VH-VL binders against Putative dimethylsulfoniopropionate lyase DddL (dddL). Designs and how they scored, part 24

Target 1, 232 residues: Putative dimethylsulfoniopropionate lyase DddL (dddL), of Cereibacter sphaeroides (q3j6l0)
Amino acid sequence: MHSLSERVEQLRLNDCPDWLYLLHEFDALYRQGSDGGSRPIRTHRKRVRDSLALIVEANPAVNDRPPEVKPVTAHLGRALDLGERGAVQGMSRALARVAGRLTWEYGYEKVPKALARKYAYCEILGPRGPICAERLILGFVLFAPSTTYPQHSHKDIEESYISVAGAWSENDAAVHAPGSLILNRPGLEHRITTGDLSPCLLAYAWTGSEERLNQPGMKLSSPRKARIEKGI

## First folded at step 4 (VH-VL)

Design S03 (from F02 with heavy chain N52D S57D S103E; framework fv_ficlatuzumab)
Fold by ESMFold2-Fast, scan of step 4:
Structure S03 (fold): chain C 232 residues (1-232), chain A 119 residues (1-119), chain B 107 residues (1-107)
Amino acid sequence: as target 1 above (232 residues)
Amino acid sequence: QVQLVQPGAEVKKPGTSVKLSCKASGYTFTSYWMHWVRQAPGQGLEWIGEIDPSGGDTNYNQKFQGRATLTVDKSTSTAYMELSSLRSEDTAVYYCARDRYYEGYFDYWGQGTLLTVSS
Amino acid sequence: DIVMTQSPDSLAMSLGERVTLNCKASQSVSSYVSWYQQKPGQSPKLLIYGASTRATGVPDRFSGSGSATDFTLTISSVQAEDVADYHCQQYSSYPLTFGQGTKLEIK
């Protein structure tokens, strides 16, 4: 029996095997891939793996985050079940082990109610994640079926998405299947749309300077401005 | 307190359409998704579809896609389900049910409307 | 579609007995299962969600358990007011699906 006011010694990654296993699956995810042939994608994959290896070796602090759910997290079980049958089953299994410990959030100051019901993200490793890191952000974003995540951009941050479950397209392009990686270059706006019948679960990685990753400055583009810029 | 009020009964002939109503009160109508579920006499529950009252977004059970149309009237806090090309197999109690914003379980149900499809 | 199968179809119990109702999913639904009580002539009422969480106002004699494909609703000491049909539902994937129901009667 211990008082709730007593402090516990700082937990480290090596004290948290389920988090460590999840990071091992991120390493595996960025080590293998059908889209690894292009030079920018290979360079990004290597940057993620190298940063992750250094962070894991440093045995970083793990800060308890209160679990939080959002409406879209009702779809998480379905997304994990879909991932078990696909090319990235190891990641799906590792995520299932920590599912009850995740802090799902929106990341924007203001989110339209319709969008708020259809998406959420969780940071796993990073300045705001349970696993403390300043040079790399790793996490997940979950979408309900038939979701349009409006155009958004990041300054000085290189972002990748790898499909864990479900079908989606970026900027109205071809459909991306589980295991495929899409690389978003700094400063370019991108829009995500998901398929009609299944939720979509994406793993993401952000690389950039320490100061930029601590203050990413994400913003949603207005639909009118986005259409004008794309000539639609 | 939360209430979802539905008419008691409707009688329609085969081949016609019906539009059933569900009037909500006691909460912010646009903050919760509304679902429609039917139950044929002596049978289990069957999900028809869902609608977001704030934006009008819908998702349907494929079995009802093209025959069922879900709409809302925000000014009266009323949800509607229209079902077309009625057949005798559509005879059932039709419920509206409230979903906490998008979780997929239903904390409040209407009393149900008995739809009878017969000549 | 995920098929939810309930068993038994019906059962009759004596007052005070422990009642166990089963629900099996044709594929894993994690913990995304709810249970509803439906008395004759009434709409369904939420009892349990998330496989094991009691809804507000539901007596503590009702409990839920299970994960993945096998789920159970337990009434620790059945009362006369518990006469009803009980339905399980999965909300893991579209379309949302229900079991066929179990009818509980008192001897």
Scores: ipSAE 0.000, ipTM 0.406, lowest interface PAE 19.9, mean pLDDT 81

Design S04 (from F02 with heavy chain S57D, light chain S30Y S31D; framework fv_ficlatuzumab)
Fold by ESMFold2-Fast, scan of step 4:
Structure S04 (fold): chain C 232 residues (1-232), chain A 119 residues (1-119), chain B 107 residues (1-107)
Amino acid sequence: as target 1 above (232 residues)
Amino acid sequence: QVQLVQPGAEVKKPGTSVKLSCKASGYTFTSYWMHWVRQAPGQGLEWIGEINPSGGDTNYNQKFQGRATLTVDKSTSTAYMELSSLRSEDTAVYYCARDRYYSGYFDYWGQGTLLTVSS
Amino acid sequence: DIVMTQSPDSLAMSLGERVTLNCKASQSVYDYVSWYQQKPGQSPKLLIYGASTRATGVPDRFSGSGSATDFTLTISSVQAEDVADYHCQQYSSYPLTFGQGTKLEIK
């Protein structure tokens, strides 16, 4: 690679149509059902949309991260194919356009080997980019079939998942279809289990203060602990 | 042009270890996973394992867990596979192969190193 | 482990004939199957991935089809340079596995 010998101008969002298209699809996801659902869900959807609109209008810097992959990304093609046939096909098409540019990672200092084979996430918009933002994080998490993602929580961060592809349940309560939103309030525990037949692709959004989102303090809880550890 | 360069041959005695190299050029080494695959004479292909040159993450076929060790040297864009406790059954051509977008299929292959394990 | 079984083990064809090679997975691999061509004394070369997508530079006479457990590689009009072993591979689950190979010869 001879990138260091080339003159580089700072790219901004308006220079990157594929990233902008992906953000438009995030807006569409969080606009869907904005007049329905519980009040906390409606409030969260509006918070995500309002924050995203301000960020897009500001035309933020785009700093493409080096592409990185994890074992679970072998399932990405199948997940995108499933999403193409469902209620959120626009998001699946948008994600496919940037698939080779994604930085997949674990987000934890130590990950059990079994889990490391079956999940990864990527941040699209946030403090770590590629699209720079301080008060909103948008991204994806990908799971292999039959994955149990251990209980976890976040302090002072409101988190949502919207199903893009595959079947999953939270805390063994219900099976969620593509397009459905699950809201995880700050400090509450949640555990994700995916179905046996297909990978599961979830879009996620985190809302919180600039300080909190830059240092989320993610922790995996022990299944034997009485209370879930919370980040500071 | 993408190239994966491997030595032609190695001869080792049973019970010893071998460290095979694969030098990459023509692309950003840290942007693609590298896999190792072997082929015994007249037989099919057998997957050994994979390594992420960026972070050093590895996954192994359980058959080779504990005997195979995959490493990289980012400064020279070189991947290595060390195989220990060699047996005559380890006689095979050993390939390195590049993983396109971490899909699990291989768009470029090295020419292979013929490892002969004999007394 | 997912076992990939190819058939036939070997075949000899006349120039210009249509060739069909089969690959069966012991359980569903969706469309996560690739095909490789390996000429005598050479490394494998990617022909098809995603069951049906031709790799860059591969002649249009090569095509792939199939899903779930049954996959086919077709050469619409075989040429002399197509003499090779053909390997299918699944990348749906670990460990990654290959079929035993089909040897194609020209009469």
Scores: ipSAE 0.006, ipTM 0.438, lowest interface PAE 15.2, mean pLDDT 81

Design S05 (from F02 with heavy chain Y101W S103E, light chain G50D; framework fv_ficlatuzumab)
Fold by ESMFold2-Fast, scan of step 4:
Structure S05 (fold): chain C 232 residues (1-232), chain A 119 residues (1-119), chain B 107 residues (1-107)
Amino acid sequence: as target 1 above (232 residues)
Amino acid sequence: QVQLVQPGAEVKKPGTSVKLSCKASGYTFTSYWMHWVRQAPGQGLEWIGEINPSGGSTNYNQKFQGRATLTVDKSTSTAYMELSSLRSEDTAVYYCARDRWYEGYFDYWGQGTLLTVSS
Amino acid sequence: DIVMTQSPDSLAMSLGERVTLNCKASQSVSSYVSWYQQKPGQSPKLLIYDASTRATGVPDRFSGSGSATDFTLTISSVQAEDVADYHCQQYSSYPLTFGQGTKLEIK
């Protein structure tokens, strides 16, 4: 894993080639045209790409957060190995370069013990990520094999998942392969179930207003979330 | 087998500092938080602080803020607690303890180091 | 800080009796309470976490219950090896805090 960069002044994205390379791979994921050709999906992909292009051009501040691990991150190495053999191998290689700098967290107000053992997420770009942005959040979610993930819905936030590694299904529907995008429109709730043989790594994007992305509605009263936020 | 090995005893004078060690083995050191807890003779347990061995981030009980410093050496899988400005009230057994899920309960404890602070 | 108060401070039981140890939090800690057994001269050992989940290797005679502010550790049939101090702990909020302990003795 990469060591944390020492900073003598405020670091910017152009000073951080590993972060820039990771964002390039996010751009590549959202340029793929293989995901059904629906208008909402095409519109979402374009919003993510356009927002990301503006953010990269602005050379935003980079403030690495303290690295954090969760039990599920024991699966990260295997997920990255699987991704390197798949349709999105560039993303897996880019993520491996920053793996030691990631802050893995829980997103729920309260996390059941079984779920806490089997998932975590990390924000890469956003108001609380290492790469500062107000109108776009990009990150990853990692799941252990045989995980069922209940997710919160958010008003006025449009969310997508793209498979980087592993197999998964939404609401017991068809299995999604690496490179497939699922779009969760504002206000909708979805259940994710992962396959039995391997971990699952998903890239995610949230689009919405600055107000919504800075305050997505997560409750600070969750004991585990409160501890995690004090630790990071 | 998970083991957390601590030295048995330390004797220090008031006003000095001590650095206690806790050597971990039998698991991936950077995947679990390490906590420090003390117990004065005949008293209950008191939480000092926690450290993430992966990144070095720490949280402290405010009572020990500024006096306790938690560090790790990843190459030797060893956690350290330094306590400064020692007082007789710091006489206690000091335990390191492992937190599997970053939940704040401890599945494995070191055997403890008895710190005696006396003139 | 959340104050954890255990009761009784000490008790003496006959072999085979049911033992009930109490732990009260000064404010709600949901289910985020653990119990530890500490035998004389030894380190604490995890018995129960998340109020009611038994740790690996802990005998079935130990059980935990409770939520919010009131928690109980029960030993259904006390054995000689159960002589120890028992500590409850909350991990709902910082700082993490423990009760003062309950000493269990055999008559």
Scores: ipSAE 0.000, ipTM 0.413, lowest interface PAE 16.6, mean pLDDT 81

Design S06 (from F02 with heavy chain S31D Y102W, light chain S31D; framework fv_ficlatuzumab)
Fold by ESMFold2-Fast, scan of step 4:
Structure S06 (fold): chain C 232 residues (1-232), chain A 119 residues (1-119), chain B 107 residues (1-107)
Amino acid sequence: as target 1 above (232 residues)
Amino acid sequence: QVQLVQPGAEVKKPGTSVKLSCKASGYTFTDYWMHWVRQAPGQGLEWIGEINPSGGSTNYNQKFQGRATLTVDKSTSTAYMELSSLRSEDTAVYYCARDRYWSGYFDYWGQGTLLTVSS
Amino acid sequence: DIVMTQSPDSLAMSLGERVTLNCKASQSVSDYVSWYQQKPGQSPKLLIYGASTRATGVPDRFSGSGSATDFTLTISSVQAEDVADYHCQQYSSYPLTFGQGTKLEIK
């Protein structure tokens, strides 16, 4: 029943094993760092897991959005194949089961054409996702090889990325391996650059107030504006 | 085993429309994208478009936008391609092909339907 | 649109010989290239995806290599059943595009 185009009965998470399985893999992904990492990272992981557990227990509504593709989604199969070879195999398999049902989008009103060909994101759980939730957003970001995702920030939202497939760096720091978590605090600028030979697939989590997650203050920074903000 | 069954042939007059079918079996129809690709006699392969059977969302090669319409019937696990305003240049074998991961490459192909457009 | 150009157009080989088929993209497609085998009167069959990953059930004499704009399909020891047209395809960007094909024949 969950694939009906006309909704004669409200679907809930317990009626949708593929979505539930994907959420179990998100839980597993956010448990991996419990023995290590900084206190802020451990605290963030716990917030994601605790919020997710409450949401799953509440058996939320499932409203599949119209599926949508972007040019970058041609890379999804390659990214999933890479994930099957690593520590995040479960997540890759779970995502493959729902791949055709995802709504890929940009999140910004105006996206440069070069970037529009090289990235997209999809919300899995959240106010706009197929699995309804107000205080947690879970999803994926997919990048083509050799992509530079410009500096951006989120107001009052704590954001994490966990690598599922491919190599990437944040703010030109060391590359991140599959399974590693990067935590972006509210208001801080960050820039993502991907490696040359493979796509990059990141799982993301946003924690914040219901008000903020429903209307996030996403902002792209221009080179000129960034330079002015640094006082040069 | 995965099967994509297509009719062998169709003959149409110029200016008419055709609706080609592709019956899927051996897998969960709504978990995989379906693409349509054609091949004119002695020529290479040409991508027409793709459809997600779960939600019905589509993407088209701009060359076919407005002439090709992709649809599915989930109850029969059948994909359809309707091509309108047929001309002799549309004479080709039309394949449906399955996309496992929504990647754009095709792990299983139908046998193809030969569409002949002639008076 | 990304143009895929294959070379040679046709090739005749003796049984057991090493065969090399080339495919060039008009702009970088990273490693998002697949290869298909199409025997006379049959539908295409997936051989290679991701430039170098062999599809399930494909004999290990078939291998793919390359990146960016230049790609190669190699058959280490050609067999009689390998007579076919071979097509490369890019899936890096829309629209998806194929090469014109290379016809492999046995002398």
Scores: ipSAE 0.000, ipTM 0.432, lowest interface PAE 15.8, mean pLDDT 82

Design S07 (from F02 with heavy chain S31D S57D, light chain S31E; framework fv_ficlatuzumab)
Fold by ESMFold2-Fast, scan of step 4:
Structure S07 (fold): chain C 232 residues (1-232), chain A 119 residues (1-119), chain B 107 residues (1-107)
Amino acid sequence: as target 1 above (232 residues)
Amino acid sequence: QVQLVQPGAEVKKPGTSVKLSCKASGYTFTDYWMHWVRQAPGQGLEWIGEINPSGGDTNYNQKFQGRATLTVDKSTSTAYMELSSLRSEDTAVYYCARDRYYSGYFDYWGQGTLLTVSS
Amino acid sequence: DIVMTQSPDSLAMSLGERVTLNCKASQSVSEYVSWYQQKPGQSPKLLIYGASTRATGVPDRFSGSGSATDFTLTISSVQAEDVADYHCQQYSSYPLTFGQGTKLEIK
């Protein structure tokens, strides 16, 4: 096992400079973007930044979760090397400082074996994250090369992905611009496919009500089952 | 360009202690964990321990716990390993090695310091 | 402690031959295995991590495979500069452990 850590009675964000540094890089990530032309995307970016600013100012509790790895985390070093050479260098460096404190997980009770070897996510800020917040979730999702993450959705939650490293497409649309944001509206299904040459690391943000973010109701759907349930 | 610079050699008597250095350059020192690994002549690699330069957190191989002490000096980007109560079997090349993101594998290694423990 | 056992201890190959090096863990380490190349008088150099991912700058003739307890490093066409000791390492649990090494020589 790891060395026994001493816990202070209640750590707060200002006591944890590495977590604060990571949140500053999330702010930078959502402040700049190549495809800031659409109003919904600009509104979402501002919503994330404004929520984050209020949370940081409140100096929230920090409750570290037990560190956990998944098979895909063997790719993290390569993904961060790619990120350091691109437009999001600061985020890659900030994530490096806290990498050993991350809890990588699947978010679903039953995950197909093939998928379980090729993806995982970690929450950084949120109801379940180390940095406590009720109205915003920030985190990362990591994919192995040549991964297809099946259709999934969540109710009443607005979700964005920003590319930190690697090539990927959503619903067969290519993503090419460094720091480009893909916005997934509440209730819409989406499918992620990663490129063949390298792993893919995405930063994500979820915005929604306190009730919805505490119980997101995530659902992993097959195309056949989804069509049958929708009567199409 | 990443470099981990270590002294070439040290000679010590049994029962004494040694403090070996590893000076890092070409990257942000606090973004990477630093490990220490030794290799006795003609033998395999043996892990001693790890340190987080940002926070000072350490983990040790139980074989070296109590004898090895890992420290860092952030102002000079230098990692140190002190090994006490030296024995002839501590004769080995001692490497520092960089661990990106607390992964447990090492992307860059120092050139090593040959420690000779002899009477 | 997880014991890593490499085989063979040494082998000699002709230039251009395919080389296979084995590493066995005493218990499951999932995919948390790395391989290092150590040339005479030099420090180790990372070749492979996560059982199968090539490190930056490593030639494509090097490949890794395996999971759980059985792992393999393959050199598709051995070159003179490949003369070295090769070490496998597990990073699934503490303490981190290495195999004893396999020495690769040219005939």
Scores: ipSAE 0.000, ipTM 0.428, lowest interface PAE 16.0, mean pLDDT 81

Design S08 (from F02 with heavy chain N52D, light chain Y32W G50D; framework fv_ficlatuzumab)
Fold by ESMFold2-Fast, scan of step 4:
Structure S08 (fold): chain C 232 residues (1-232), chain A 119 residues (1-119), chain B 107 residues (1-107)
Amino acid sequence: as target 1 above (232 residues)
Amino acid sequence: QVQLVQPGAEVKKPGTSVKLSCKASGYTFTSYWMHWVRQAPGQGLEWIGEIDPSGGSTNYNQKFQGRATLTVDKSTSTAYMELSSLRSEDTAVYYCARDRYYSGYFDYWGQGTLLTVSS
Amino acid sequence: DIVMTQSPDSLAMSLGERVTLNCKASQSVSSWVSWYQQKPGQSPKLLIYDASTRATGVPDRFSGSGSATDFTLTISSVQAEDVADYHCQQYSSYPLTFGQGTKLEIK
């Protein structure tokens, strides 16, 4: 006879092969790739990989969040198709396996209506992700074509983006190819602009202290400040 | 108020070893990498190596590999650099310096310990 | 190893003059360069990091610029308290390396 108060045992990472394989693809992204070989980029890659290895070894709890979509997720299928035909196909395939389980969100308390239609992010590993971790956040950000993600910054958090699909530039400096890593240092504002013909899918990693990653304090630049910096 | 406190001076004979200390206060010791940099009289700065106080991972300038050993004591928030087989050319001011996020630049420096190697 | 070469070795300026100090890397270091001020008998103090970002508490007369192999530290209006050795550093690749320093004096 079974008790009606039976508890389900906590799922852990080793019980969830699709999540584990996605993390293996994150390891591959941060292990391979010609990104110019600069020490800050190389050391950030190593920090992400080392943190990830310790987290995986600890076999953390897995708590799938309620799935949620945003307007931009209508572009996810096309982004995954583009990634599957590109240099970073392993990540696209791994993400496709869990696509229906993702919680897409904005991360800001207030977001401009135009931006709300054109972007969203999902945390995979982290304090608020399905895979529990306190000292590393891994996730994805998805952009519609012709999106300008305004200047924003994070205190005491080092952030990287690796292109999975689509073309984009940061601070209008250069177009980034799939597999390239862009490193954003703590406290500095950065702005992302995507190309006109396709969506853009970026994998991201945040490193920082447990306190900072649990309460990142993301800040968008005001519309006035953004307009002034664009000369309008 | 971040402070890195080092002894003022040490005098050692050639062929001996020295262990220099750097006591940190005013921040979470394990959240920042610690580097060691030396400066010979009238010369520029020379990087010796780095240590992660959290995990104990180290990287060394190959010029000092095998002679320099970096360690930490988390209970006292103190970093140490041991330098063996001392030569007169090791006479220098030795600094510890703090590195946030494994960045490779140093936001706070100790006052330095003048190591004199003489017979 | 990446060699960082600073020029000039020494410089004497009058108060209020604009001064520029140069730092050249033997190979590209992207923007991964910092500048330190070292007053006589003192430890180095961070002025600039990531080539152009001013460290907290550093006066706005100090600015940095450059990328790849050529970097400049500028003091827009030199003051008596700016007498020091200035060191550039690259952190693009191991080992971390510094320039030989530029000594700034006031006439």
Scores: ipSAE 0.006, ipTM 0.495, lowest interface PAE 11.6, mean pLDDT 83

Design S09 (from F02 with heavy chain S57E Y101F S103E, light chain S31D; framework fv_ficlatuzumab)
Fold by ESMFold2-Fast, scan of step 4:
Structure S09 (fold): chain C 232 residues (1-232), chain A 119 residues (1-119), chain B 107 residues (1-107)
Amino acid sequence: as target 1 above (232 residues)
Amino acid sequence: QVQLVQPGAEVKKPGTSVKLSCKASGYTFTSYWMHWVRQAPGQGLEWIGEINPSGGETNYNQKFQGRATLTVDKSTSTAYMELSSLRSEDTAVYYCARDRFYEGYFDYWGQGTLLTVSS
Amino acid sequence: DIVMTQSPDSLAMSLGERVTLNCKASQSVSDYVSWYQQKPGQSPKLLIYGASTRATGVPDRFSGSGSATDFTLTISSVQAEDVADYHCQQYSSYPLTFGQGTKLEIK
């Protein structure tokens, strides 16, 4: 049980309509089963939706983190404008309502300087996010135009990206349609490259055990790192 | 030791129903989806459907159009497939198979039940 | 439905030869392909998943490759115990589908 002072100060999800609205848009985004067309993708979408429904029903604690920006967040307004034109406009509008409350950060202990100018992510729901959850992470990744996000992998974590705005490819396979999903399987390395004309905004979801989601152990590929840093 | 134990054979008449069993042991039954796959004599494998033993959620190959019903009994770690309105074309070996990580490939298979549908 | 087509239907090899079995999808399945070995009178056994990942306990002579629509299972040096039907399967889209199988025999 919380103390009396903690009770009067602790916000919960039902007290925060803008966060709740954003989570409703995540649910909508993961309900589009016709996108991708693969059985692993459909299974992943259902896993995300089911976990999210349980979390919302539990009315979790909301602990807003201090807002923080990165160089790439100068592109956020343009990315949200692009999202307003597309099939995922509801998500773009929901994100715009909380834009000033986001904590943008890097997922790696050390990030190459060239990449540090071109990307950042923010967790919305998860162990570190404003909306507290242990077994599901939901968030956004923002990329500048012409960004190559280096090879990375996660152990025992199933990861998806859904396009909200902008053009991008995964391992050189083009993924452009709003609402289209790419599924990154546990242990396999993935690389993201964005198009030249606009920033790219991706919604992401991670599913896995509580232990793994609290300690994701993200790792950049050593053989690729020097080439990515030099832009070759 | 993971085992999926199925009866060896069943003989049924056309128009009847059959309920085939698959008893699992050696692992946590509710942690893995269970699939059903059949193989007609001398033919390839055909997917029937899948069930989540934890929640009872199912997905079916539309070809079976409500003729197949998948269920589980968690207390006995047993999966069942009921197939109704049997035809001679349903003569096949019926396998249960375990799906790790819900990806749709099968790491362990039952021994199969030969269903013969004849008058 | 995604149709998986295997070739050849049957193949007879001498001990120690390299054997190559092919599997083609009617549309892209990325790398969501598995291969199963089925010996006479037995249930299928998983050999390869994710197009190229060898399952636990499978001998190193078995390897898988391919992506999108074209997939290959290779046995680098065939042994007498490899006599079996080999089935490919896609798990990209519902319904899950299998190829018709390739029968491997020893001369």
Scores: ipSAE 0.000, ipTM 0.446, lowest interface PAE 14.9, mean pLDDT 82

